# VHH binders against p49116: the designs that were tried, part 101

Target 1, 238 residues: p49116
Amino acid sequence: EGPLLSDTHVTFKLTMPSPMPEYLNVHYICESASRLLFLSMHWARSIPAFQALGQDCNTSLVRACWNELFTLGLAQCAQVMSLSTILAAIVNHLQNSIQEDKLSGDRIKQVMEHIWKLQEFCNSMAKLDIDGYEYAYLKAIVLFSPDHPGLTSTSQIEKFQEKAQMELQDYVQKTYSEDTYRLARILVRLPALRLMSSNITEELFFTGLIGNVSIDSIIPYILKMETAEYNGQITGAS
Key: E = the ipSAE of ESMFold2; O = the ipSAE of OpenDDE; V2 = 0.75 times the mean of E and O plus 0.25 times the DockQ between their complexes.

## First folded at step 7 (VHH)

Design ka29 (framework vhh_7qbe_3)
Fold by ESMFold2-Fast, scan of step 7:
Structure ka29 (fold): chain B 238 residues (1-238), chain A 119 residues (1-119)
Amino acid sequence: as target 1 above (238 residues)
Amino acid sequence: QLQLVESGGGLVQAGGSLRLSCTASGSDYAMGWFRQGPGKEREFVASISRTGGYTYYADSVKGRFTISRDNAKNTLYLQMNSLKSEDTAVYYCAADRWGRYLSPSYDYWGKGTRVTVSS
């Protein structure tokens, strides 16, 4: 009926752990990443169209796309997170691990290539000056992906993705009328998200997670979390 | 809540230059400058995207004013050159919550800084 996303869904504000330590450590990086992940999942579950698909479909969609949502969130929140500083700290740690022969050269190459891809993605989004409305709709496009294996309600998911694409197009044409090819430049950035390994993202940002459980395993629990618990995770308050 | 504080206003002679600053409590916003002259409605002056990649200027100031930002300092600037008596106004810093540099409606506003251009 109405628009896919409301003003509430366009708003995406990350609250960082305070204060930022003088020297970055695994705990700070993990806590920061966890806050972004929880904010991203809270964002998804608050969308009426998403709720309408039902719990099983919601879980399957988020399991399939959490890394894409997280990466878009990293790009959107890069400045507030000081992402470049976090990535530099990770690179420094990896360089020290090479010297101590703690990791295979092939694994280090894979991880460094992932960091390069992430930096290039975030740099591309920054150069395009993607605004909050555009980020919200890009996240909706990746969330409502009908092409993941095992999905039910694929026709409804495709309808919501098409609605997201149409509303993004209408917005970009109106707001950036002087830049005829802006939408095309934005949309061609999305395929890169699927080339990024969720396993490497977990290794880089979620190493401090209790019990070393996979993000895939905790998604159903996060999606069922009560509003107060979500707010506690997002802000670090209980 | 985002707080915006303008500074740098003052008295300057026609043909002169003045640089305005706006200090923000955060920098992840698209921002703009507006002004309101005596007995006139508030009008748009210039805007800048979150990273500075896009800028837009009102025709009345294009070529004379330059908008810029330093995100490390959470500061927005307006460099005003070749000032005219018509530029006399209270200048306001504004921010869009969604990062739209061509915003139809800005959400956050400073209290303004006064610029007087004498003939």
Scores: ipSAE 0.299, ipTM 0.680, lowest interface PAE 3.5, mean pLDDT 87

Design ka3 (framework vhh_7qbe_3)
Fold by ESMFold2-Fast, scan of step 7:
Structure ka3 (fold): chain B 238 residues (1-238), chain A 119 residues (1-119)
Amino acid sequence: as target 1 above (238 residues)
Amino acid sequence: QLQLVESGGGLVQAGGSLRLSCTASGDDYAMGWFRQGPGKEREFVASISRSGGYTYYADSVKGRFTISRDNAKNTLYLQMNSLKSEDTAVYYCAADRWGRYLSPSYDYWGKGTRVTVSS
């Protein structure tokens, strides 16, 4: 009936850990990434349409698309995160791992290719100057993807995705009326998100997780957290 | 929470040039310049996207004014060339919280800097 997203869903403010260490380490990178992940999941669970699908469907959707949501979040928050500096530190660590014979050359090549794809995606989004409303709707399109294997309620998910696409179109045509092809330039960027491995994202950004816990295993717990608990995680405040 | 402070206004002769600056307390915003002349409503002058990759100009200033930004310094610029008496106005810096460089409304405004163009 009403719009899929409200103005509250456009707000996406990442609070970085402070202070930034003199030398970047796996714990700082992991803390930064965890804050973005928690912010992204809190964003998703605040959407009434998402809540309406039910807990089991919500968990399945986020498990399927968290890497796409996270990557969109990296692009949106790239400047706040100093993402280029984080990626440079990761690259340096990887090169040191080769020299110390800790990782195979084939694995390093695979990870470096992933970093290249991530940089290319973030650069393309930056060049397009995607605004907060556009990011919110792109995240909604990704979240309400009916085509992941194992999903239930796929018809309803598809309807929410179509609603997100229509509302993005209406927004872009109204706001950027002088740029006839803007929507097309934006939408052609989305398929690249599916080419990025969630396993490699996990290795790059979440290696510092205590107990070697997978993102898939923590998703149900994050989605169940109360708002105060989310705020505590993203700011480090109790 | 965002503060915008304009500078660079002054008195200049017709045909002259001025460069206005606006210092922002943050850099994650699409920004624009507006002006209000004597006895007129506030009007749009130019806008720039967060990266600086997109710019948009009012027809009255196209070819004469150039908007640019230095994100490392959190500073927005308006280079005004071939100034006319009609350009006399208080110039305001504005920012959009959502990053819309073609915004129907801006959320943050500076207090303005006065530009007077003598004939």
Scores: ipSAE 0.463, ipTM 0.790, lowest interface PAE 2.5, mean pLDDT 88

Design ka30 (framework vhh_7qbe_3)
Fold by ESMFold2-Fast, scan of step 7:
Structure ka30 (fold): chain B 238 residues (1-238), chain A 119 residues (1-119)
Amino acid sequence: as target 1 above (238 residues)
Amino acid sequence: QLQLVESGGGLVQAGGSLRLSCTASGSDYAMGWFRQGPGKEREFVASISRGGGYTYYADSVKGRFTISRDNAKNTLYLQMNSLKSEDTAVYYCAADRWGRYLSPSYDYWGKGTRVTVSS
């Protein structure tokens, strides 16, 4: 009845670990990525429409789209994160792994291609000059994707996605009234998110996770965390 | 927590030019210029998107003023040409927390820099 997202959901502010170390390491990269991931999941969890779908559906949706949400978050927070510096450090770490013969050449090629695709996506979004309202609604469109295998309540999910698309359209037409084709340019960027491997994203940004846990395995836990625990993860506060 | 500091204000003759600068502690914001003249309400002057791809101008300054930014230097500029006595005001730099260059409400403000246009 009301808008899909409130002002609280448009606000998306990443707090980086400080100070930034002189030399980037796996620990700092993993902590930074974890904060963005937790912020993204907290963002999704706080949406009333998302809550209305129920816990099982919520878990299935986030498991299907966390990589897309994370990548949109990387693009949105690229300056705050100094993403180009983080990607350079990851490349350096990969080159060291090659020299120590820890990874196959074929796997390294796949990972490097993923890094280039990620950088191309973030550069594309930067060139489009996407604002915070647009990012919030793009994330909502991705979150409420009815076409992932195994989903229940697909009609309701599709209805929420259509509501997100309509509200984004209304915003863009009002705010960027002189740029008739802006919405189309933005929306055609979204399919690229599905071409990016979640397994490779996990390897690049979450290598420092303790206990060989996968993102898929922690998603139900994160979605059930109390607000205080969420806040502790996204700010580093105890 | 964003800090905005304006500079470049001063006294200039009508028909002259002046360039204002605003240094920000970060560049991940849409930004704008506002002004308040003697006995007037604060009014919008110009705005620019985070990446500089979109700009918007008040009708009163369109064609005379140019807004630009250098994100590597975290600096916003306002190039003011063909200045009029009516342009006399304190000029304020502002930033929108959501990156909207056409913001209904800006969240961060500088202290202002004074521009006086003499006849």
Scores: ipSAE 0.382, ipTM 0.747, lowest interface PAE 2.7, mean pLDDT 87

Design ka31 (framework vhh_7qbe_3)
Fold by ESMFold2-Fast, scan of step 7:
Structure ka31 (fold): chain B 238 residues (1-238), chain A 119 residues (1-119)
Amino acid sequence: as target 1 above (238 residues)
Amino acid sequence: QLQLVESGGGLVQAGGSLRLSCTASGSDYAMGWFRQGPGKEREFVASISRAGGYTYYADSVKGRFTISRDNAKNTLYLQMNSLKSEDTAVYYCAADRWGRYLSPSYDYWGKGTRVTVSS
C-alpha cells in the first residue's frame, strides 16, 4: 500500500540528562541509556505496520531485537550522548574492578570484548555517515525480523522487512545516486548486531535502573506507556 | 534555530587562493557550500557528511576546491585554489537536518560572504 515509514519516523531526538556530572557515574549512564531505550521503543510503537501485528507480536518482536535497536540508537546518537566518553568511563571502572578482584577475569574479558565490538560497530557507522532516513530503515529491518525463535505471524513480519529493504534501496539510489555501492556498505554492517550479547548490554548500561529486573520484564510496560508518561521518561520531566 | 555565519570572503586576483569559514551553533549536520554569481542562479559547490568521511564536489570546482570541517570547533571550511573570474559570487553555508551529504534540499542557510576574483 503506502510507504512503511513516513517522514515523522525519521525524527529521532535524544535529550540527555542535565547537568552532566563532573565525573560520570552509574546513575547518569543508566538514565541516558534508559532515555534512548524508551525513545527506541516509542519509535517502534509509532509505526502503523508494527501496530497492525498486534500487542503479543509487538512484545515478542521488541523482546527479540531490543539490543539491536538500542545499539543502532547508540550509533545514531553517539555525538549527542558523548558515547566515547561514556565507554571510556565504563572501561576505567572495569579496569579498577580487575585490580580489586570484584569480578572474575573471564567475565571482565567477555565484557571488554563486548565493548570493543560496540566501539567497532559505532565507529563503522560513523565512518559511513549514515543519515536519519537510513537509520530509520535499518531500525525497521531489524524490528521486522521474521527469524527469531517463537514468533507468530512470520509471513507478515517478513513482508514488512522486505518492504523496509526495498524502500531503503529506493531511498539510497535516489538520494545518493553518485555513490553506487553505498547500500551494500550499509547492509553488511547489520549482521554484527546479532553478535552482541543483550545480557552484557544490560550490565553495562542498565545496572542502576533495573537492579535485579531484566529488560525483557519491562518491555511490555514501556510499550503500553501513555504519551505523557513516556515523554516524562525521555526528558526527565515529572 | 541552527545559526550559520560565513566569513573569509574578499578580493583575490585570478590564480590566487582564499579560505572560507562557516561557524555553526551545532555540528550534528551534513554541510554544504553554495554560491550565486552575478546574474546567475544559486548553484551547488561542495558538500561534506556529518563526520567528514564523505565529500562531493560540483564538476566546475573539482581539483581546485577542498571542503573540510572541524567538529570540535563547529566550523566548516572551503579552501579555494586556482581561483577564476567565474568563481566570483556570494558563497553560502548550508546544513541538512537529516545528515544527508547529498541533500535534495538544505534546511538551514547562512547570509553569505562575498568573493570577488579580479583578472
Scores: ipSAE 0.511, ipTM 0.806, lowest interface PAE 2.1, mean pLDDT 88

Design ka32 (framework vhh_7qbe_3; at its last look DockQ between E and O 0.92; V2 from the best seeds 0.76)
Fold by ESMFold2-Fast, scan of step 7:
Structure ka32 (fold): chain B 238 residues (1-238), chain A 119 residues (1-119)
Amino acid sequence: as target 1 above (238 residues)
Amino acid sequence: QLQLVESGGGLVQAGGSLRLSCTASGSDYAMGWFRQGPGKEREFVASISRSGSYTYYADSVKGRFTISRDNAKNTLYLQMNSLKSEDTAVYYCAADRWGRYLSPSYDYWGKGTRVTVSS
């Protein structure tokens, strides 16, 4: 048994839709988010340990953790996405919805609290300057979470999570030998991902493109896509 | 491919100051300064993380040199104070594609700028 991740799993290259419109709209935001989601699922599917768990387990894991993977992806790709600009556009749209009485005050409060949590998370990751290897291992720790309800191969999943944790520790201790507390600073960020509502993430980033279809509903289809079809989605090739 | 161009080198008297600049074609990189003096191996000087939150310095330059960056201008700086004759070297900026401010292997390198410190 070799390492859980190879150098190919560190590469996480998001290709944005071009050109960026002069005024951000729902369709541009949704297409950008969809590309990140497809890239995240393609990344997971490429891991041999993930493949070894089998299709049913793969689907259950991704359904349980897609929001955590997506949020880590937002943090990792914040600069290439101009995430701050996207979030500002979403906030502006919400302000207009308040003025038009289209949403309840309680719902708007929930959504704004989610945006603040997301901004805080992305800002904390940016301030920690998480590198590409660290992001790959954090995504693996999140992916191989054995504690989601309904999982059948929990002992094998836990083994892969422990392997991810061990390899991250070895990497950080070797690379950042002069920064004794770096690993602890990184790991304490992970619990915040579980506090992010997948329903609110879906509303903010996937409204207007997915229609009435939930992310949970499309995951099995995305995971079954042929490699060329998958690559077409993540690169935007038609 | 990322392009890096150093500038600001020159002749300075011992005890003087110089500020080196490195202009990059992009800013989403951890970056560092290295130097190679006459008859010496290339050595690490300082590094800085993508956001600037973390910096690291070689013991020989701690307290005298300050690394900083302006990501809006895609520019890396090295402020060199209390210069010594042993600081005479060609100074190179380097970037790590994975964002490692303590990189074991930098991917992109400039061609260098020469600093001469006279006594």
Scores: ipSAE 0.682, ipTM 0.873, lowest interface PAE 1.3, mean pLDDT 88
Fold by ESMFold2, look of step 8:
Structure ka32 (fold): chain B 238 residues (1-238), chain A 119 residues (1-119)
Amino acid sequence: as target 1 above (238 residues)
Amino acid sequence: QLQLVESGGGLVQAGGSLRLSCTASGSDYAMGWFRQGPGKEREFVASISRSGSYTYYADSVKGRFTISRDNAKNTLYLQMNSLKSEDTAVYYCAADRWGRYLSPSYDYWGKGTRVTVSS
C-alpha cells in the first residue's frame, strides 16, 4: 500500500500569540501550549492510517500518547516558542514558591526533575538537528504505539508503527547516507518520552484551563472539532 | 519569507583567502553554500545544520573551506583558504526550511556574491 505519511504531514508550523509580552505570564504560556496541542492533534487526525482506526480507537490512542506527542512538539518548536525562556520563567516562579511556602517541597522537587528531563530531551534533539521529516516519523512512531494499556486493534496499530519505522529508516538512509548511525542515535532518544508525566505537563503548561478538567478529558472534543473551529483555535482568529 | 543577503565577495589572488557572509532574517534553518562558475551548473559547496553541530563539504573544497554560523547574529560564514582559479564563481547562500543538513533541495536563495580568483 502507499506511504504512511505524505509531504503534507511534514508541515508543522506553530504560530505564537502576538504580541509577545515583555514578561512571560501564565496566560501567554497556556495559550502557546494550547496552540501546540491543537496543532499536534490536528496533525494526528490528518493521517489516513489514524483515520482508519475508527473514532473510539483514535480517542484511546491519543489519550495514551498526547504527552509524548506534545513533548516532541516542544522539542520541534523550541526555538520559535523560546522554550528555554519559558522554562527559565517557570523555574524562577517555583523557586519563589519555595521561599513563600506556596507549594510542597516534594511537589517542587518532582516538577524541577521533570523540567530537567524536558530540557535534556530538547537539548539532545537539538544537538542531533532532527529535521522536519524525522520529527513527522517520530511522532507517527509515538502515535501508533501498540503497547499502551487498554488499546484495541493493537495488531493494526503495530503494523502502522512498523510502517512508520520503515519509512523513517528509508528516509534517513536516503537523506543522510554517509551518516551510518543516525537512525540509531535518533531512536535511542524516544524512551525518554515515557519518563514525562502528563500531570506535570498539565501543571507546567495548562494551568490556565477552566476548572480541573484534564487534557485527556478534552481530547474527544478536539478530535471531533470542525476544520473552521480548529483554525480559529490555532490562530486566535474569530 | 526568509531573506538571505550575501557579502564579502571580490577579487583575490590564487592561494589567497576570502570570507563570505550571509545574513538571514531567521536562524531556524539548515543552511548551505552553492556556487556557479562560468559556463557551469550550480554546484554544492558546503552545508551546516541548524545548530551548527553538523557540517558537510564537497570533495573539491574539503580541507580548504570552512562553513560556520553565528545564530545570535543570524549569519552564515564561508571561510575560503588556498583559493584556486577553479573556485571562481558566484556564491549563493541557501536555506532548507525542513532543517536537513544534507538536503536534496533548498527553499530559499540569496542573490549571490561574486568571487574571482586570479592566477
Scores: ipSAE 0.563, ipTM 0.833, lowest interface PAE 1.8, mean pLDDT 87
Fold by OpenDDE, look of step 8:
Structure ka32 (fold): chain B 238 residues (1-238), chain A 119 residues (1-119)
Amino acid sequence: as target 1 above (238 residues)
Amino acid sequence: QLQLVESGGGLVQAGGSLRLSCTASGSDYAMGWFRQGPGKEREFVASISRSGSYTYYADSVKGRFTISRDNAKNTLYLQMNSLKSEDTAVYYCAADRWGRYLSPSYDYWGKGTRVTVSS
């Protein structure tokens, strides 16, 4: 059996909406986030092992880990997205909601903490200077997580995760042979992803576009979407 | 496509110092310095990660050269101290699109700047 990932899976190019508005409005933020989400889903679809699990299992996996994949995507695309600016804009929007007394004090705190965790995670990944290959393998490890409830084929999922881990290990040893502990430093970042609420992420990045529709409910649709359709949406949004 | 432009090369006496600069059209790259001396193959000199957190040096320049970067200015630097005649070369700036500061192959290259060390 061949490798889990190939060089084609390393490419992860996010195209931002154009033109960038003078003020980052909710629509721009949501569109940007949607593109990242779609890119992440398409990335997963491009992995033969993912396809081998079947449609039902694939859907279940993505539903379980989309927030983690999305967050890794934010970290990886932070510069292209101007993530700090986006997050600042989100905070500003929240300030308006606060002024309108739409949120409780506890909810405000939760949301602000979530934003802080996102920023901290992305900053930590930037400091580690995670490269494109490492991101690909980390995403694969997160995708093929067997420890989510309700999954079928957990043995096979675990095997794919192990394969991803092994390939990452081999890559790091080959590429960064002078840094003996790099693999460990990278892997210890993964637990931070599990601290993040998918619900809050959804509210922050997607509420303006999907309204009352949940990311969970649209995941099957995204996974069935043709690549051409995705590309069309990117070009049509310009 | 990333554009790289080197500057700061020149003539210097042995034991002297020189600072090279490389201006990039972007900052989201791991970058490095290479050099090619007369009749020699191009060789690795130093590399630096995107954030600058990690640096790596060839044994021949370790302790004498310092690689650094200013991402706000999109500029890579190479401070060369205690220069030797064997450091005479054309120095090239390079960038890796995958962000690998220990890249097996860099994707973008400058045109180079000449450094001549006289005895």
Scores: ipSAE 0.857, ipTM 0.934, lowest interface PAE 0.5, mean pLDDT 93
ESMFold2 (binder alone), look of step 8: mean pLDDT 85; pTM 0.872

Design ka33 (framework vhh_7qbe_3)
Fold by OpenDDE, second read of step 8:
Structure ka33 (fold): chain B 238 residues (1-238), chain A 119 residues (1-119)
Amino acid sequence: as target 1 above (238 residues)
Amino acid sequence: QLQLVESGGGLVQAGGSLRLSCTASGSDYAMGWFRQGPGKEREFVASISRSGAYTYYADSVKGRFTISRDNAKNTLYLQMNSLKSEDTAVYYCAADRWGRYLSPSYDYWGKGTRVTVSS
């Protein structure tokens, strides 16, 4: 068996909606997030090991980890996305809702804490200067996590995760041989992803586009969608 | 394709200082300086990560040279102090598209700027 990831899996280029509005409205934020989500899922789909799990299993896997993949994508694409500006805009929109007394105090706290966690995570990843290869392997490790409830073929998933871990280790050792603790510093960031609520992420980034439709429910469709079809939809919506 | 343009080279006396600049058409790259002296092969000088948090130096320049960057200006710098005749070379700016400040192979290169240190 060949490597889990190839150089083709390292490329992760997000194209932002154009033109950028003067004021980041909900639509722009949701569109940007949707593009990242699609990119992340199609990235997963491009991995042969992911396909080998079968449609039912790989769909379940993505349902379980889409928030973590999305968050890693946010971190990786933070500069291109102007993530800090997007998050600030989200906060501003939330303030409007707060003024209208649409949210409880507890809910406001939860949402603000979530935004803080997202920002902190992305900042931490930026400080580590995670490179494209490292991001690819981290995403693979997160994707092939066997510890989610309800998964089938957990033994195979575990095998793929181990392979991702080993390849990352080899890469870091080869590339950053002078930094003995580089691998540990990178891996220790992964637990932070599990602290983040998928529901809150969905509300912050996707409510404006999907309405009452859940990310969970659209994942199977995204995974079946061709890139050309997606691009066509984006251009048509602009 | 990323464009890199070096500047700041010139003639300087031994013990003197010089600051090189490299302007890039983007900032989302790990970058480095290389040099090629007369009759010598191109050699690594220094590298810096995308954020600037990590730097690496060749032993021959450690303590004398400082690599830095201004991402707002898309500019890479090399402050060279205590220059020696052995530092005479064409200095090249390089960038890695994957963000590897210890890149095994940089993807983009400038045309170089000449530094001459006189005794």
Scores: ipSAE 0.846, ipTM 0.928, lowest interface PAE 0.5, mean pLDDT 93
Fold by ESMFold2-Fast, scan of step 7:
Structure ka33 (fold): chain B 238 residues (1-238), chain A 119 residues (1-119)
Amino acid sequence: as target 1 above (238 residues)
Amino acid sequence: QLQLVESGGGLVQAGGSLRLSCTASGSDYAMGWFRQGPGKEREFVASISRSGAYTYYADSVKGRFTISRDNAKNTLYLQMNSLKSEDTAVYYCAADRWGRYLSPSYDYWGKGTRVTVSS
């Protein structure tokens, strides 16, 4: 068989809402995050191996890993998003909420710890200078995780994950032959993704969603979208 | 798309020093310096990762040249010390779109800045 990912899967271009407001607001943050989420799901859906698993398995995989894919996307697109500015705005909002007693101390602590973990993860990825090919393979490794509860076709999912790992190894060893431990440094970053709460990610970045609709609830609908609808969401044509 | 403009070239005595700069229209790129001497093929000089954490040098310049960057200014630098007549060349700034500081092929190139080392 051919490679798991093609050169087209390395390209991951986030188009930010324009213009950027003078002061960041919930709407801008939510629209930016939504574009990244749609881009991430469009990316996953375009992989032939992912398509081959079938609709039900695809939905289950993305429901299980969307937070990991989203977090990798935040790290990859940190400069384009001015992520540090977005996180600073969120922290400022939380500090104001503490002063006004609008949120419980326990909840604020959980959210601040999540932001710290997110910043630490993005900083570690930035320090490693993860390239576009490496990000594509890391996303594939988390996408094809066979160990989520309730999955069918776990053998085939595991095979695709192993293929992603093998192709990443070959790529890194060929490209970064002068750095024999680079692959190990990259791979040890992945477990941290599982420590970040999808519920807190949703609260921080997707507060602007209509009603009480969860990301988990909309995933099946997004995965069924026509290509034109994906393009509209990614570019903000709607 | 990405624009790269080199500066800082000139005439310098053997054993002297010179600092080259490359101004980029963006900084989310792995970058490198290449040079082409009279009657020679273009050769790799040095490269640097997006954050500046990783650098790589051609054997001919190790210990004499230092590559660095200032991402706030979108500027790449090459500090050249203990210059030799063999260092005479047009120096080019290059960028890799995938962020590979050990790139097999760079995507964006400047037009170059000339360095002449007199003996």
Scores: ipSAE 0.660, ipTM 0.857, lowest interface PAE 1.3, mean pLDDT 89

Design ka34 (framework vhh_7qbe_3)
Fold by ESMFold2-Fast, scan of step 7:
Formats: sequence, structure tokens, C-alpha cells
Structure ka34 (fold): chain B 238 residues (1-238), chain A 119 residues (1-119)
Amino acid sequence: as target 1 above (238 residues)
Amino acid sequence: QLQLVESGGGLVQAGGSLRLSCTASGSDYAMGWFRQGPGKEREFVASISRSGDYTYYADSVKGRFTISRDNAKNTLYLQMNSLKSEDTAVYYCAADRWGRYLSPSYDYWGKGTRVTVSS
């Protein structure tokens, strides 16, 4: 009945592992990415409309869109994460792997193309100077996507997505009244999120997960976490 | 926790120029300049987005003042040209926590730097 998002949903504060190592390693990258993923899922769980869809729908929805939410989170938290430094280190490692014949050239090409798309997306968001309210609504539009294969309750999801779109429109028109085309510039960036492979994102950022656990397999557990347990994951383990 | 410190204020004669600086403890903010003249309310002067690609100016300063930033130095600038006696004020830098360069309300404020324009 009220707005889809409240002011509490605009707050999105990533706490990084401290300190950043002199040389980036798999452990640091994986822990940083895991904190962002857990923060993103906690954010989604806090939305009353999301809760109203029920546990099974919530799990299916997040499994379908976690990579898009994660990528928006990377863009939003790029400065806090020093994301450009992380990606540059990964690129350098991949270029050295080509030279040393350690990895397939076809595989390296796929990963490099993914990194390029990610950099381009994050740079476009930075250039548009997307604000915290705009990020919250873009994440809501992505979260309430009714068009993923295998989803049920698509009518209700679509209604929540339309509500997110309308509230973003109202926000941008009110806040940026002098910038008539701002909303259009923002919205045309969203389709790029669907072009990024969740498998490659998982390999780049979550390769340090113990036991070869996939993101898809842990989603139901993260969504069931109690607040205290969830906060323990976000802050990095007691 | 964000700290903002203005500098560069002083006495300048009408028609002259002055450059104000604001050093911030972080740069991931949309920022602006405000001023308060004697016996007046605080008024908006100029604003700039996090990247520096978007700027907005009050009509009273448009064409005379230029806002810019150096994110590597965490520094905001206001270049003031063709100064008028009506520009006499304490100048404050401000930051918006949500990154809104057209912010309806700023969250962080410096203590100000005084600019006096003599006739």
C-alpha cells in the first residue's frame, strides 16, 4: 500500500576486510565478494514486498537474479572495494597466464570479455553518477524481474517491478527536474546486466569457496539466516 | 564522520578573482558550495556530482563562478571571477551522503571561509 522501498532500503554499507593486502589474493577477493553478496541478499530480505512472495518464490527469484544484484552492488561499492585495482590485478594475471600457456586461449578470451563488460558497466554507472536512491530502485527492478525461466507467481512479481519503475520515475523527475533525460540514460544501462555470465562471475569472485560450493546451492541457506547470523557473515566472522 | 575544511577566503576588490578550496576526508560524495551574507539566510551557490561530469549553478553566479573537483586529492574548488560586493559572505562546502548533485538537503558541512568583496 505504501511505497515499495523506505529510506532504510537506500542504506547499503559494505564493510571491507581490513586491511587490504599489499598483493591481492584469492582469499581477500572471495571474502570481499561474499560480504557484498550477503549484504545484497540481506537487503532483498528486508523488503516487505519480497517477504510477501513467500520462501519458495524468494529463493527462485534470487537464484535467477543474484548475478545482476551482485554486479549492481559492485558498481555501487566500486570505490569502497577498490574494484578497479582488483580487476586490473585479475587482468594482469590472465595476460601472464596466456604468455605462460597455463590456461586455454578460448577460456581466457571468455573471461577477459566478461571483465571488459563488467568494467564498461561500472564505468557507465560512475559516469552517470547514480545516487543511492537510484541504486536502490535499480536493484528492486532487477530483483522483481518476472521474465526469468522457471519462475512462478510472475503476475505478482511483475506488479512489484512496475511499482519499482514508477517510484524510480517519480523520484528522478522530482529530484533531477532540470535533467529531463536522466531516467532514460539510467534505464538503457540495465539490459547489459543480462549479458554477464553468472558462471564467470562465480569463477572470478568466489573461487575461494570451501568445498566447491556453488552460489546457487547456498542461496536458500543465506535467505533463512537469522539477523545475528547474517550480521556475522557481513562483518566477517565474530 | 566526513570532515570538510574550507580555505582560500580573504579580501578582494570588486571585479577581482578568488579561488576557494575544500579538503574532504573522502571523495565519494556529491558536493556543493553555499554562502551566507550578513543578515541573510544560507543560499545555494553551485554543486557538482561525484565524477565531476554534472554541475549546477545558482542564477546569481552562473557565468562568473566555476565549480570543479580533484578526486585524487579529495579537494573541491570554487573559482570566483568578476566578484561583486553582493558576493560578500561566509562560504561553506557541503556533501550529500546519497551522491545527489541536485540534493534537496546536504548532510555534511564545513565551518566556512570568509570572502569580503570591497567596492
Scores: ipSAE 0.568, ipTM 0.828, lowest interface PAE 1.9, mean pLDDT 88

